# Ledger of designs, part 14: VH-VL binders against Rho GTPase-activating protein gacD (gacD)

Target 1, 185 residues: Rho GTPase-activating protein gacD (gacD), of Dictyostelium discoideum (Social amoeba) (q54f80r185to369)
Amino acid sequence: APFSSATLSFINIFKIITALKKTNAIETEGLFRVNGNAESVRSLWLMLNNVQEAIPVDGNSSAHDLAGLLKLYLRESKFPLVPLELFTSPAVPATIDEARVFVEEKLPTENVRVLSYLIEYLEQVSLKSSINKMNPIGLGVCFAPNILRSVNTNPSNPQFQVHMTNIQSHCNFITLLIENRLKIF
Key: E = the ipSAE of ESMFold2; O = the ipSAE of OpenDDE; V2 = 0.75 times the mean of E and O plus 0.25 times the DockQ between their complexes.

## First folded at step 7 (VH-VL; framework fv_pritumumab)

Design s60
Fold by ESMFold2-Fast, scan of step 7:
Structure s60 (fold): chain C 185 residues (1-185), chain A 123 residues (1-123), chain B 107 residues (1-107)
Amino acid sequence: as target 1 above (185 residues)
Amino acid sequence: EVQLLESGGDLVQPGGSLRLSCAASGFTFSDYAMSWVRQAPGKGLEWVSAISGSGDSTNYADSVKGRFTISRDNSQNTLYLQMNSLRVEDTAVYICARDTPYWEGSLDYFDYWGQGTLVTVSS
Amino acid sequence: DIQMTQSPSSLSASVGDRVTITCRASQDISDYLAWFQQKPGKAPKSLIYAASSLQSKVPTQFSGSGSGTDFTLTISSLQPEDFATYYCQQYWSYPWTFGGGTKVEIK
């Protein structure tokens, strides 16, 4: 609840991913799958809100804590990166062509900018899967519930309930974006 | 105290070019996304283009893509619309509007509008 | 593109009347719907955002309702200054699109 008022922004995604790159997080086994320390992630969140420049990193910085911060920021931001309501009329993209059309015609320009930068990093992570053990399928599972969210938080709303029945297709969509980034963006 | 003032509207021939300006005052200009909206004589409103607060992101209506360019100078608190290859159907009052995209945490999309500046394209 | 269908295109009313204007989106836009008032020769004035939230300094006779695809603007007691054209607008996704407008004329 204490983070729910935060707004999604490119600068904060940039700060977190930059910190991940500085810690060489891409070489960390289970990156985004292994949980960070909850108290440490909270401390990083408070630091993110108070710093105007990059997140400080040193030899004691935990890749798992920074990874947890990225997921937390996406999950707790007031407005989702990809609102589930965008899929009420259009089908959830299942092919490269459908995903390209969605990105070009349906998703707002600033959201495309944030999403493309995030997916670029996740692609880089997946290319090191022999070391970090995270492939596009695993990353889809870790990120789909944080990226694709409803702007309506009332569980009694019929629209909210309908979206929750398609969790697997949401994971598949994120996996598709990672595997085919250059063809979609 | 928020004020938006457009200028630059004129009579121009088809194929011509024109640059519109919108001078903003009374708020921190760089914190807000801005849009151009037009209204042809006797017709309704049509969104033309939008630009983010930083100026890094822009978007355009299909009817003007490749011909119009939106830009801003945050140091001068001014929004611009460069219009090239003008067509008779571009004849309209062009209005500057302050917007805040939903991802920035505001639901007041177009909360302030300017008075507009008339662009007439005639053969 | 999301199409916004507004009805009626025009209506005649007297001071003190209750006026209802409807707006329908071609797809679910949740509550990302705004209402604007435009008087002849003037720029639009923002009335309502998020389907039902009143803009600052807008009189309480104006109210909005709806969610998803169907939306309503209500003027509970029409005043002389309320004779104008009203527009709805979705800000769910680009391109931003407006309804065709409803002209409220004096009887």
Scores: ipSAE 0.000, ipTM 0.422, lowest interface PAE 17.3, mean pLDDT 81

Design s61
Fold by ESMFold2-Fast, scan of step 7:
Structure s61 (fold): chain C 185 residues (1-185), chain A 121 residues (1-121), chain B 107 residues (1-107)
Amino acid sequence: as target 1 above (185 residues)
Amino acid sequence: EVQLLESGGDLVQPGGSLRLSCAASGFTFSDYAMSWVRQAPGKGLEWVSAISGSGDSTNYADSVKGRFTISRDNSQNTLYLQMNSLRVEDTAVYICARTPYWEGLDYFDYWGQGTLVTVSS
Amino acid sequence: DIQMTQSPSSLSASVGDRVTITCRASQDISDYLAWFQQKPGKAPKSLIYAASSLQSKVPTQFSGSGSGTDFTLTISSLQPEDFATYYCQQYWSYPWTFGGGTKVEIK
């Protein structure tokens, strides 16, 4: 499928987040938790990959559709934003110091740029949680499975099995990044 | 056409304060992040501060952090820079610049003419 | 902070000449580099973004190339209106930093 061959690019993440900002998505209740319309999201995906211009936004644009596009783009990109294989053990960083070391020493520089920009937006979303009802824990749940993925899809691999049993630690890691962005990046 | 017009530059004593303004026209101001960039006489360009389109996020160069405050009034299409505790080394032409984040990259696409700030006795 | 080293600091050229200006980053900035033109007493004008993408309405004699740490601005055939100071800028990470500038002056 076309989705499985997509590669992460800063410009595409930036286009999607820019469109979210233009719809004032940050004030939308359930942002990233409420699903968009699947057909509309697919239409936006095709537009994102086939046009050179920014995603057009008007009064009919759905924040939930754009939010769905962001998660789809992260999920379907050929290489994950944070490959699980970068963790030397089947555990992810659990402290600010561990996360800082991981970002500085283990994650490729292009991935750091994309991740930093994404986390900055998620922090802004969480600061409006009184309106949108999305706190750092909720955002961690929505984004961890899309950001933290294995490049090895073989389910018989023992390392893959151990990573899959640590799903809660993946969510906690994303929450840690959101809550402590300035101390980590 | 996109236009950015700075004002407020003046001669001030060391330790003084000054407020700069940048009037924007020709585009939807709230859709764009804005920055202040300065250029000392005979020197190159130095980024000073940035503010998001909504005004919720700001960033500063270490040399001005704690002394300068960037802000914006989206209802008046105006960007501000409040400068406190001014030093002789803050002497420069201060230029406002727009970042076209709707294009997908954080770079400057339009610049103002600048306004001169001189800090001396 | 990322340091941008621009060379040469000045050059003399004639109309019709091919001019090249280089910019080096102290670390990998991918293609997050822009080029600007500034004439005396005038506002800076954006020329190039993403190392090689020409801004709208910028003449085709301007081109940019490079990635990672080494970048070049080329003016293929210098016009009278091209005598100016040129600056590179990285926008990979804050603080955004500029090269020292290259003054292109009449020979």
Scores: ipSAE 0.000, ipTM 0.432, lowest interface PAE 17.4, mean pLDDT 83

Design s63 (from r2 with heavy chain A33Y S52T N59Y)
Fold by ESMFold2-Fast, scan of step 7:
Structure s63 (fold): chain C 185 residues (1-185), chain A 122 residues (1-122), chain B 107 residues (1-107)
Amino acid sequence: as target 1 above (185 residues)
Amino acid sequence: EVQLLESGGDLVQPGGSLRLSCAASGFTFSDYYMSWVRQAPGKGLEWVSAITGSGDSTYYADSVKGRFTISRDNSQNTLYLQMNSLRVEDTAVYICARDTPYWEGLDYFDYWGQGTLVTVSS
Amino acid sequence: DIQMTQSPSSLSASVGDRVTITCRASQDISDYLAWFQQKPGKAPKSLIYAASSLQSKVPTQFSGSGSGTDFTLTISSLQPEDFATYYCQQYWSYPWTFGGGTKVEIK
């Protein structure tokens, strides 16, 4: 399995985001919206666990491939970055104070570290929205399904159904984190 | 209400040219990637071409590369497909499709037009 | 190019039946898969994206599952308006590719 536990997730997120920064991906229109090349993303996926520090980047590196790798890593990791089960049913944090309390008291330390680093990058992306066309609301929609997942994927489970019906609240939560990062982390 | 209305389909001889248009309304056209998808009579769907919201990047299926050109006029909310060197196998209903907005990051088709028939026959 | 294989090509069912359609990608596409419904003479209608997410206003009898290379569309209780051709589509990378379609017919 190329994708790792929560502790290893920080190292892998760090590698991917470092590569995105080195390619100046932040100035790419449709970053995280335009799909990368599947074969290239798979090659990067295999490389991710074999490189200890950072993914090397060169003139042939595609920002869209690296963006695709980031989304793939978040979605395919065995343990979700933010398990939906950690929300007190049915409450998804909707205010700055609720989000701060969730991050401080409910989310495991390693997950906070990964989420904080990811949200910091997404904030930087949103600050260049005039160029890349990705604002905090759009990034929330794009990343919520990848970040917020149930560990129970059984469609018949009542709690799984509740989480699925709250997709707008999930998007709003990620948007809230991006817009208010300094007050929450 | 989102609407996509195609026009320009016609009967053309092999080697001929045709220009299709898709008039969009009910949404901010420049926020959306747009595609052309075709369906030959009695056959399945085949993606033809895509264009970014700004129009700065275009993508083509290998079967039409070098012959077809996708473009857009965001001031008129219109998508175009210029088809040159038409072949009998290009005979199909050509459908305008809206990809998700640039910020969705999921890039799937959410709205489709009714299509316009292009027949290439001698 | 990523090749999409749908099975079966056609099936016959009765109102109230549970119908299952499968789609296989020639390579890993994660969950970048959509399902579409097309009725004769009409444009396709989007049903599902990201393998399992329902489009707005799509009835709850439709559900999608799967990841990687194997995907399933399930209609839990077939309604009269559900007799149509269903297509899967990968949107992992250009060129976008579609399955051959599955025609759901009245028994």
Scores: ipSAE 0.000, ipTM 0.435, lowest interface PAE 15.3, mean pLDDT 82

## First folded at step 8 (VH-VL; framework fv_pritumumab)

Design t1 (from r2 with heavy chain G105A, light chain S53R; at its last look DockQ between E and O 0.07; V2 from the best seeds 0.00; counts 0 for: pae O 11.6 > 2, placed apart)
Fold by ESMFold2, look of step 8:
Order: sequence, then C-alpha cells, then structure tokens
Structure t1 (fold): chain C 185 residues (1-185), chain A 122 residues (1-122), chain B 107 residues (1-107)
Amino acid sequence: as target 1 above (185 residues)
Amino acid sequence: EVQLLESGGDLVQPGGSLRLSCAASGFTFSDYAMSWVRQAPGKGLEWVSAISGSGDSTNYADSVKGRFTISRDNSQNTLYLQMNSLRVEDTAVYICARDTPYWEALDYFDYWGQGTLVTVSS
Amino acid sequence: DIQMTQSPSSLSASVGDRVTITCRASQDISDYLAWFQQKPGKAPKSLIYAASRLQSKVPTQFSGSGSGTDFTLTISSLQPEDFATYYCQQYWSYPWTFGGGTKVEIK
C-alpha cells in the first residue's frame, strides 16, 4: 500500500527500542527532550542498516544518543510514518474515535504496526514520568514533527522553528495516541 | 571545536544595505538550524531570524520582516544575513548562533559567535 | 510571541553571597528554558538547559529550577568570575525570546 516504509523498518525500530530498554533509558530524566550528541547520533544512524550488527548498549553510548537516534530514524525515512496527506482538508484526528478510524481505515497496515509499537514504548515512558519527567504532552512535542510529515517536505525542515496553526494539532494527535493507546490500536 | 565567525559589519547610512556572513566549522553545518541574534550597545539580546538546516524554512522577528533575508550555503558552511532599508535602531552587534538539529523538536542556542558590529548613522 | 520577564534588571552582591534571578514566561513553556552568562565584550556562554540541567563544565554553584511559567537561576556562593550579565531564553517556539538580562555587579 501507499506509504509503506521504503526506508523505514520495523526491525530497525525494534533494534533502537531494544537498545533503549537495555540501557534502562526509561529512568533517564528528560528522555527524548534532552538532545544527544549530534555526531554520535549521526554515527549510530549510519550503522543501522547493517543487518548483522546490534546497536551497542555499553561503552560510550548514552540514553540521550539512543533517543536522538530514534527521532533521526523517523525523520529520515523516505516515506513518513504518518503522512500528512492522509488528513482530509486538513483535519487532524482530535478524538479517540477519530483516531481509531484513522488508524483502522486510512493508515497502511505496515505503518500501523510500526506506529503501534512506537506508541507502546512512549506510553511506557510516560508511565514513568515521576522519574523521567516526560508526560504524554511532552512526548507529543518531541515526536510530532518526526512522525507527522508531508511526503513533499525536506526532512531537515523543523516544524517547531516556524509558527504554524497546525503545530498544536499535530502534538495533540500524538498525545492522544499515547494517552489512549489501548482504545485506539 | 565548534566555531562561528561573523564578518561584514560596517558603518552605513540609514536606508542602506549590508550583508553579513557567518563561517561555521567543527560540526556538520547542514544538520543544524541557525539563527541571527543582535545586541544593541549596552542592551540585551534580541533574536532576529532563523533558517532551517536545508535552507527551505525561514522566520523573522517582526522588527526586521520584509527588510532582512536570511540564507545559507551548506557547501561553504556559511550563514548569511542580507539587511536592506537599514534604520538607526538596527545598530547592534550581530551574532550567529547554532540552533536545533533537524531531528530534534527544540533546542537552545548552545554555541555563539563573537559577533560583528553594524552601525547605522546619518 | 512569548514574552520573557527577567528580574531583577541588576543587582549588587559580594563574593560568597547567594544570588537568585527570576525569569517569567507569558505562557507555559514546560521546562524549555535556558540560562546564559555573558561577560562584557564576549559571546554568551550556556549555563543551564531544560530549566535545571547544567551544561558540561559548568560549576556546581549554578543551579536552575522551575517549570511552566516561573523559573529561577541560583548562584549558591558567588565567585569573582561570576560577575556578569545573565539571560534566560525560551526555546518552546519561535520567535525565540530572551529575558531582558540581569547584571550582577560587585557591591
């Protein structure tokens, strides 16, 4: 189906999240909000397509570098995880029922699989917010620009660097998915 | 290791034009959004303009919108600010600052240049 | 635009004093706030990001706190090299905005 992930791989998402779990990143304050070292993140990203290597979980990698890797991987996928073109004129789902319909009827099956796995991890992060300080709204801010993208935009264009009326609705959509995962997926 | 070096500041008349440059080194320039920030003599910091890592997206403070144009050349690791219709109140040290990596939603200015002085006087 | 109100605009203090600087945002910015130090004729230097996290190599007399709209920079025991101007900056949304600065001077 259209927008199946040509460069996005469930296996690579699985590898990155596994590395985050191995390092106990969920207990790191500011996970996903605090930036990793950009050169380290870039290096990790370049190695991802080696199918016979696991991501290093010890040595000089940090939880923030692995968190940055997840965001970069989502940003660099040729086809976005959630294409903005699937929102009708330009309605973004704002309710649980609208989000469920979107996931069930609009988003390709392969994208739903990756999104569901990612949102499940983000839900786990948010349940530890007393330790890591990352609630669903904060995670929505961090992930919306990497998950929700147009197929026509350059990956290096940060949505948060430009004041736009749609930014809040994009963050709210990701927040809604995290808060209501079991009702939506 | 990260270095930002501004140049092109000068004395100009009101209504004049000037082009500033910022040479970047020690990091992957195209990974980062970049900003210009200005500081009038003896005053605080004021954000002027930002440009995305690719150069496709720009933003401006209301005080300079329509008069200033930010641009970048990623092959030369250089950020630019074209300033037109200059006013006396544009007199400031203009400083380039490293903004957000494009895969991050938000970041603070972690590295700053020394700045270049622009003086607008009749 | 998010207005950042910094207080006080200046203060006089002695070496060893505890110094407190306040920054207020005109809307909720979560903890997307940074603090910078600037000495005369020099570029700003990052001290704190994410409201409370110290930048690498920043001495432990600096600390930050707050979330939402009200933020505080504290220098627990002022050192001679800490006489400078301090700025807060929100990085929640464009346009990026700064507090007006707090000049910390020798009493």
Scores: ipSAE 0.481, ipTM 0.750, lowest interface PAE 2.2, mean pLDDT 86
Fold by OpenDDE, look of step 8:
Structure t1 (fold): chain C 185 residues (1-185), chain A 122 residues (1-122), chain B 107 residues (1-107)
Amino acid sequence: as target 1 above (185 residues)
Amino acid sequence: EVQLLESGGDLVQPGGSLRLSCAASGFTFSDYAMSWVRQAPGKGLEWVSAISGSGDSTNYADSVKGRFTISRDNSQNTLYLQMNSLRVEDTAVYICARDTPYWEALDYFDYWGQGTLVTVSS
Amino acid sequence: DIQMTQSPSSLSASVGDRVTITCRASQDISDYLAWFQQKPGKAPKSLIYAASRLQSKVPTQFSGSGSGTDFTLTISSLQPEDFATYYCQQYWSYPWTFGGGTKVEIK
């Protein structure tokens, strides 16, 4: 990871999503697909690690910056939200039942809570797709690489190579979660 | 296989206009931000412009602001660069590059085209 | 704008040599630094990004290091196919800027 990673916490995810909600980011076209300002995102990252309070939404941070922060936080977490090592086969869940079983039996309880909360917000984003142009498929593409990662981030690691070759299935899995949240969680 | 193929380069006079195209294949075009980078003869690389996957966000180098317009047609998997009020210093090979779509804070180029030559001369 | 100063502009080396290229940013860019390889008449090729943390599919002789303002690309043992021009690039803030390039030539 390029940045010092912190343990994934529900509190930090909550802070970021709360900021997104307060700024009505859900109606922003291209949310999570449009690049934020790299410096602003980095600044927010540093803030997140050093403050207990909510992220200030005084207009200095755009929706895209906050969106970038969310993806960055997931990507730079010490432990992936969904570790690829939990999959016994190269394939990730492709059906509602497989996803449900995975969430119930394989994913740690804390990860399930965070993932459920995140997917709930992404579902809400997708429901505004007529405005923000982000449907479940697009959101799956944006989040799959950030959510599904190997614990070992060495690009020479075989798991990393498998991850890169199965990106589409990973995207489909996240899309599946967004489209069927209540059936899976 | 990811492929980027630029076209439209030509010889034009100062003050003239030119439109470049970049045909993309081998990936879901709309999922990726795209950039134009140029390289003057015998010189280094210079970033010119970028556009988001959806096309709703654009950025420009100061040297081309107000003169160049980046756009894309996702239905045709094509990136464009409309260049107006061309100057001699705009002479360069113009290269399209794919930006990373997944790492918001790590916006680097992972694939490049071969480029198309634009020559601005009296 | 962030200025990227790359050195040397050119160097001569032999196969098997250790080669070091440096890039200095005019301000702190953390690890928002990428390295590219370009051969004459060819498209640039991505080598390393995030300064050293992440790499494209490249030979093992390439490695990156640094953070903040000073960065280094190292070729541990120069191979025949490594003779090319190398560029650093910051993507900390717009406009993205490149170093001036380093041409690695055959001695």
Scores: ipSAE 0.006, ipTM 0.511, lowest interface PAE 11.6, mean pLDDT 86
ESMFold2 (binder alone), look of step 8: mean pLDDT 91; pTM 0.905

Design t2 (from r2 with heavy chain G105S L106Y, light chain S53R; at its last look DockQ between E and O 0.06; V2 from the best seeds 0.00; counts 0 for: pae O 12.5 > 2, placed apart)
Fold by OpenDDE, look of step 8:
Structure t2 (fold): chain C 185 residues (1-185), chain A 122 residues (1-122), chain B 107 residues (1-107)
Amino acid sequence: as target 1 above (185 residues)
Amino acid sequence: EVQLLESGGDLVQPGGSLRLSCAASGFTFSDYAMSWVRQAPGKGLEWVSAISGSGDSTNYADSVKGRFTISRDNSQNTLYLQMNSLRVEDTAVYICARDTPYWESYDYFDYWGQGTLVTVSS
Amino acid sequence: DIQMTQSPSSLSASVGDRVTITCRASQDISDYLAWFQQKPGKAPKSLIYAASRLQSKVPTQFSGSGSGTDFTLTISSLQPEDFATYYCQQYWSYPWTFGGGTKVEIK
């Protein structure tokens, strides 16, 4: 249901992040930046539909594969975690206050729940940046295109084109969330 | 095998109340949003209400807002529809439907129950 | 609310015929359009999602096309089991809305 794609995705996102935690993926250099094995990621994606409980981590899945699965899951969701249509202008929140207002007033509650959970994990990842080399800026670049998407995927839509020209601001927004999670959520 | 089985349909008077149930099996119930769709006799399909997998989010058609309440018990794999202040125009077969697997783009209702008949008549 | 106009409301056809059903949305719904089949006394069955991009386990004679406001369901060669009522439905925004249905009857 479009009223909360994030809500629909929460359980699976939870499963994926749990798997990432269990494998100590947080200490993997280039986590979320380095692509996993495409075939492995696809296998995980297909398996996800059949997972009753947690994703098995005793297999051959690498941290990068699980990371890839998370990004893929966000990207392939029926509706985006953060619909770009929620922004009245091409500009996305650029300050803590604007981000807070957006989260409180614009983003659906279920989406906030999932976003908050995701950002919390990304914050944890960033705290290990000395090891994994993924700081909030790098993570913003990796996740912004997967988190912020248009519901209307018609490339001929003027709004779509405008949003595509503001990718940097989208990355900055995700970075802002990661760096200021407790002040925003 | 995915199965959805509705129950609770009955004959009630206008202004009455009724609670429908949908028993789900064959899949991880909590992973899926669920909806109620109804079909009046000899008429088309009408979406009634939806609920997220977690149950934290709900949505309703304007025709039933304030009167119907959708809920779920994930521990029992059951979807509910509490119908209050029933009207004659609420007469329909009420069908539960499983919403899209949320990690596939553009998916929609993929499984439907057989429905349960609700008749509102004086 | 998004209105879905489905046409025709009914048609008669013979086995082997090509059948075309159209659905028009009152606004641009991109490709958030699904097609369902329903036989008398039975639950609806999902046929096609995303207008044409995804199909359930359906016979190959079914195909969908369209984007934006105009959509089409095509049955390339009508089979005996295809006599039923078909519905389009938008899931772009709540409330979900269905077309009025098209009853495909045997000639």
Scores: ipSAE 0.005, ipTM 0.518, lowest interface PAE 12.5, mean pLDDT 86
Fold by ESMFold2, look of step 8:
Structure t2 (fold): chain C 185 residues (1-185), chain A 122 residues (1-122), chain B 107 residues (1-107)
Amino acid sequence: as target 1 above (185 residues)
Amino acid sequence: EVQLLESGGDLVQPGGSLRLSCAASGFTFSDYAMSWVRQAPGKGLEWVSAISGSGDSTNYADSVKGRFTISRDNSQNTLYLQMNSLRVEDTAVYICARDTPYWESYDYFDYWGQGTLVTVSS
Amino acid sequence: DIQMTQSPSSLSASVGDRVTITCRASQDISDYLAWFQQKPGKAPKSLIYAASRLQSKVPTQFSGSGSGTDFTLTISSLQPEDFATYYCQQYWSYPWTFGGGTKVEIK
């Protein structure tokens, strides 16, 4: 189906998050907010696509580069993790109950699996906010444009040109998922 | 080394047209959104227009909407600004600025060109 | 449009002085604020993003603080190369807007 994330896989999300954990990135100030080196992020992306092995981590891998890799992976996927087209029938979920129904009944099963794993990590990041300075609202801002996309948009496009969506409501939805993960998933 | 070099600024009559270019080097051009910013003589900075890395999405300040067109050619690493129906108040140095990579949420400018002067007078 | 009010419009200072420049947004912009330095006849140079994050290769005498509507750029010990005009910019929503600038002059 056109809303399935056929190129977005649990294995790749797992590999990137494992690398973030191995480098103890969760203790890095500004994780996901501070950009990595763009050339390094692109190189990691190419390596991820060419080899089905764990991402090598050493003392030269920046936590910000791995964070950028996760954002690039989500942005570059042919099909979005959460297609905006699923919101036109009902509005963007704004309550825990609405989000639970959306996850259970609207979002394809493989997308739910990937989203749940990602949100679990983002929740863990937010629990360390005294160190990394990233709370659920900040993470929502960083991840909403990479998670919520139209099926028909160019993956490289920023979301600043959308005329039929409220970007704040997208950020709020991701924040809601992080803050209420166990009640929704 | 990131470099942005603007060209095409000139003296033009009101109602005239100009096309500005910004040659980019030292980075993967298509990864970045790009903007034009202008500065009238002795005045502050004013954002004019932005374009996505792919070129498919654009945004304009109200003062130029409908008169200016931003575009890019990723095969030539070049950003353009087509300016039509020029007015005296469009007189400024026009500066090419690089936004952050498209996968980042912040759209601030990390590198700037030297600018090219556009003068509109009768 | 989000208006950015920057103060003072100019100031005179000596090498070694602590300088503070303020910027106020007409609405809450969280930390979507950047600071730029511009010398006469030169392109702007990025100093601070996300209100408080120092750009790569920017000297450590520069720091930024604030969130919401009130922001401050601080130069802890003014150096000869720091005499310039400084601008704040919001990137919360289009159109991006700049403060009016603060000219830092040698006393």
Scores: ipSAE 0.282, ipTM 0.694, lowest interface PAE 4.0, mean pLDDT 85
ESMFold2 (binder alone), look of step 8: mean pLDDT 91; pTM 0.910

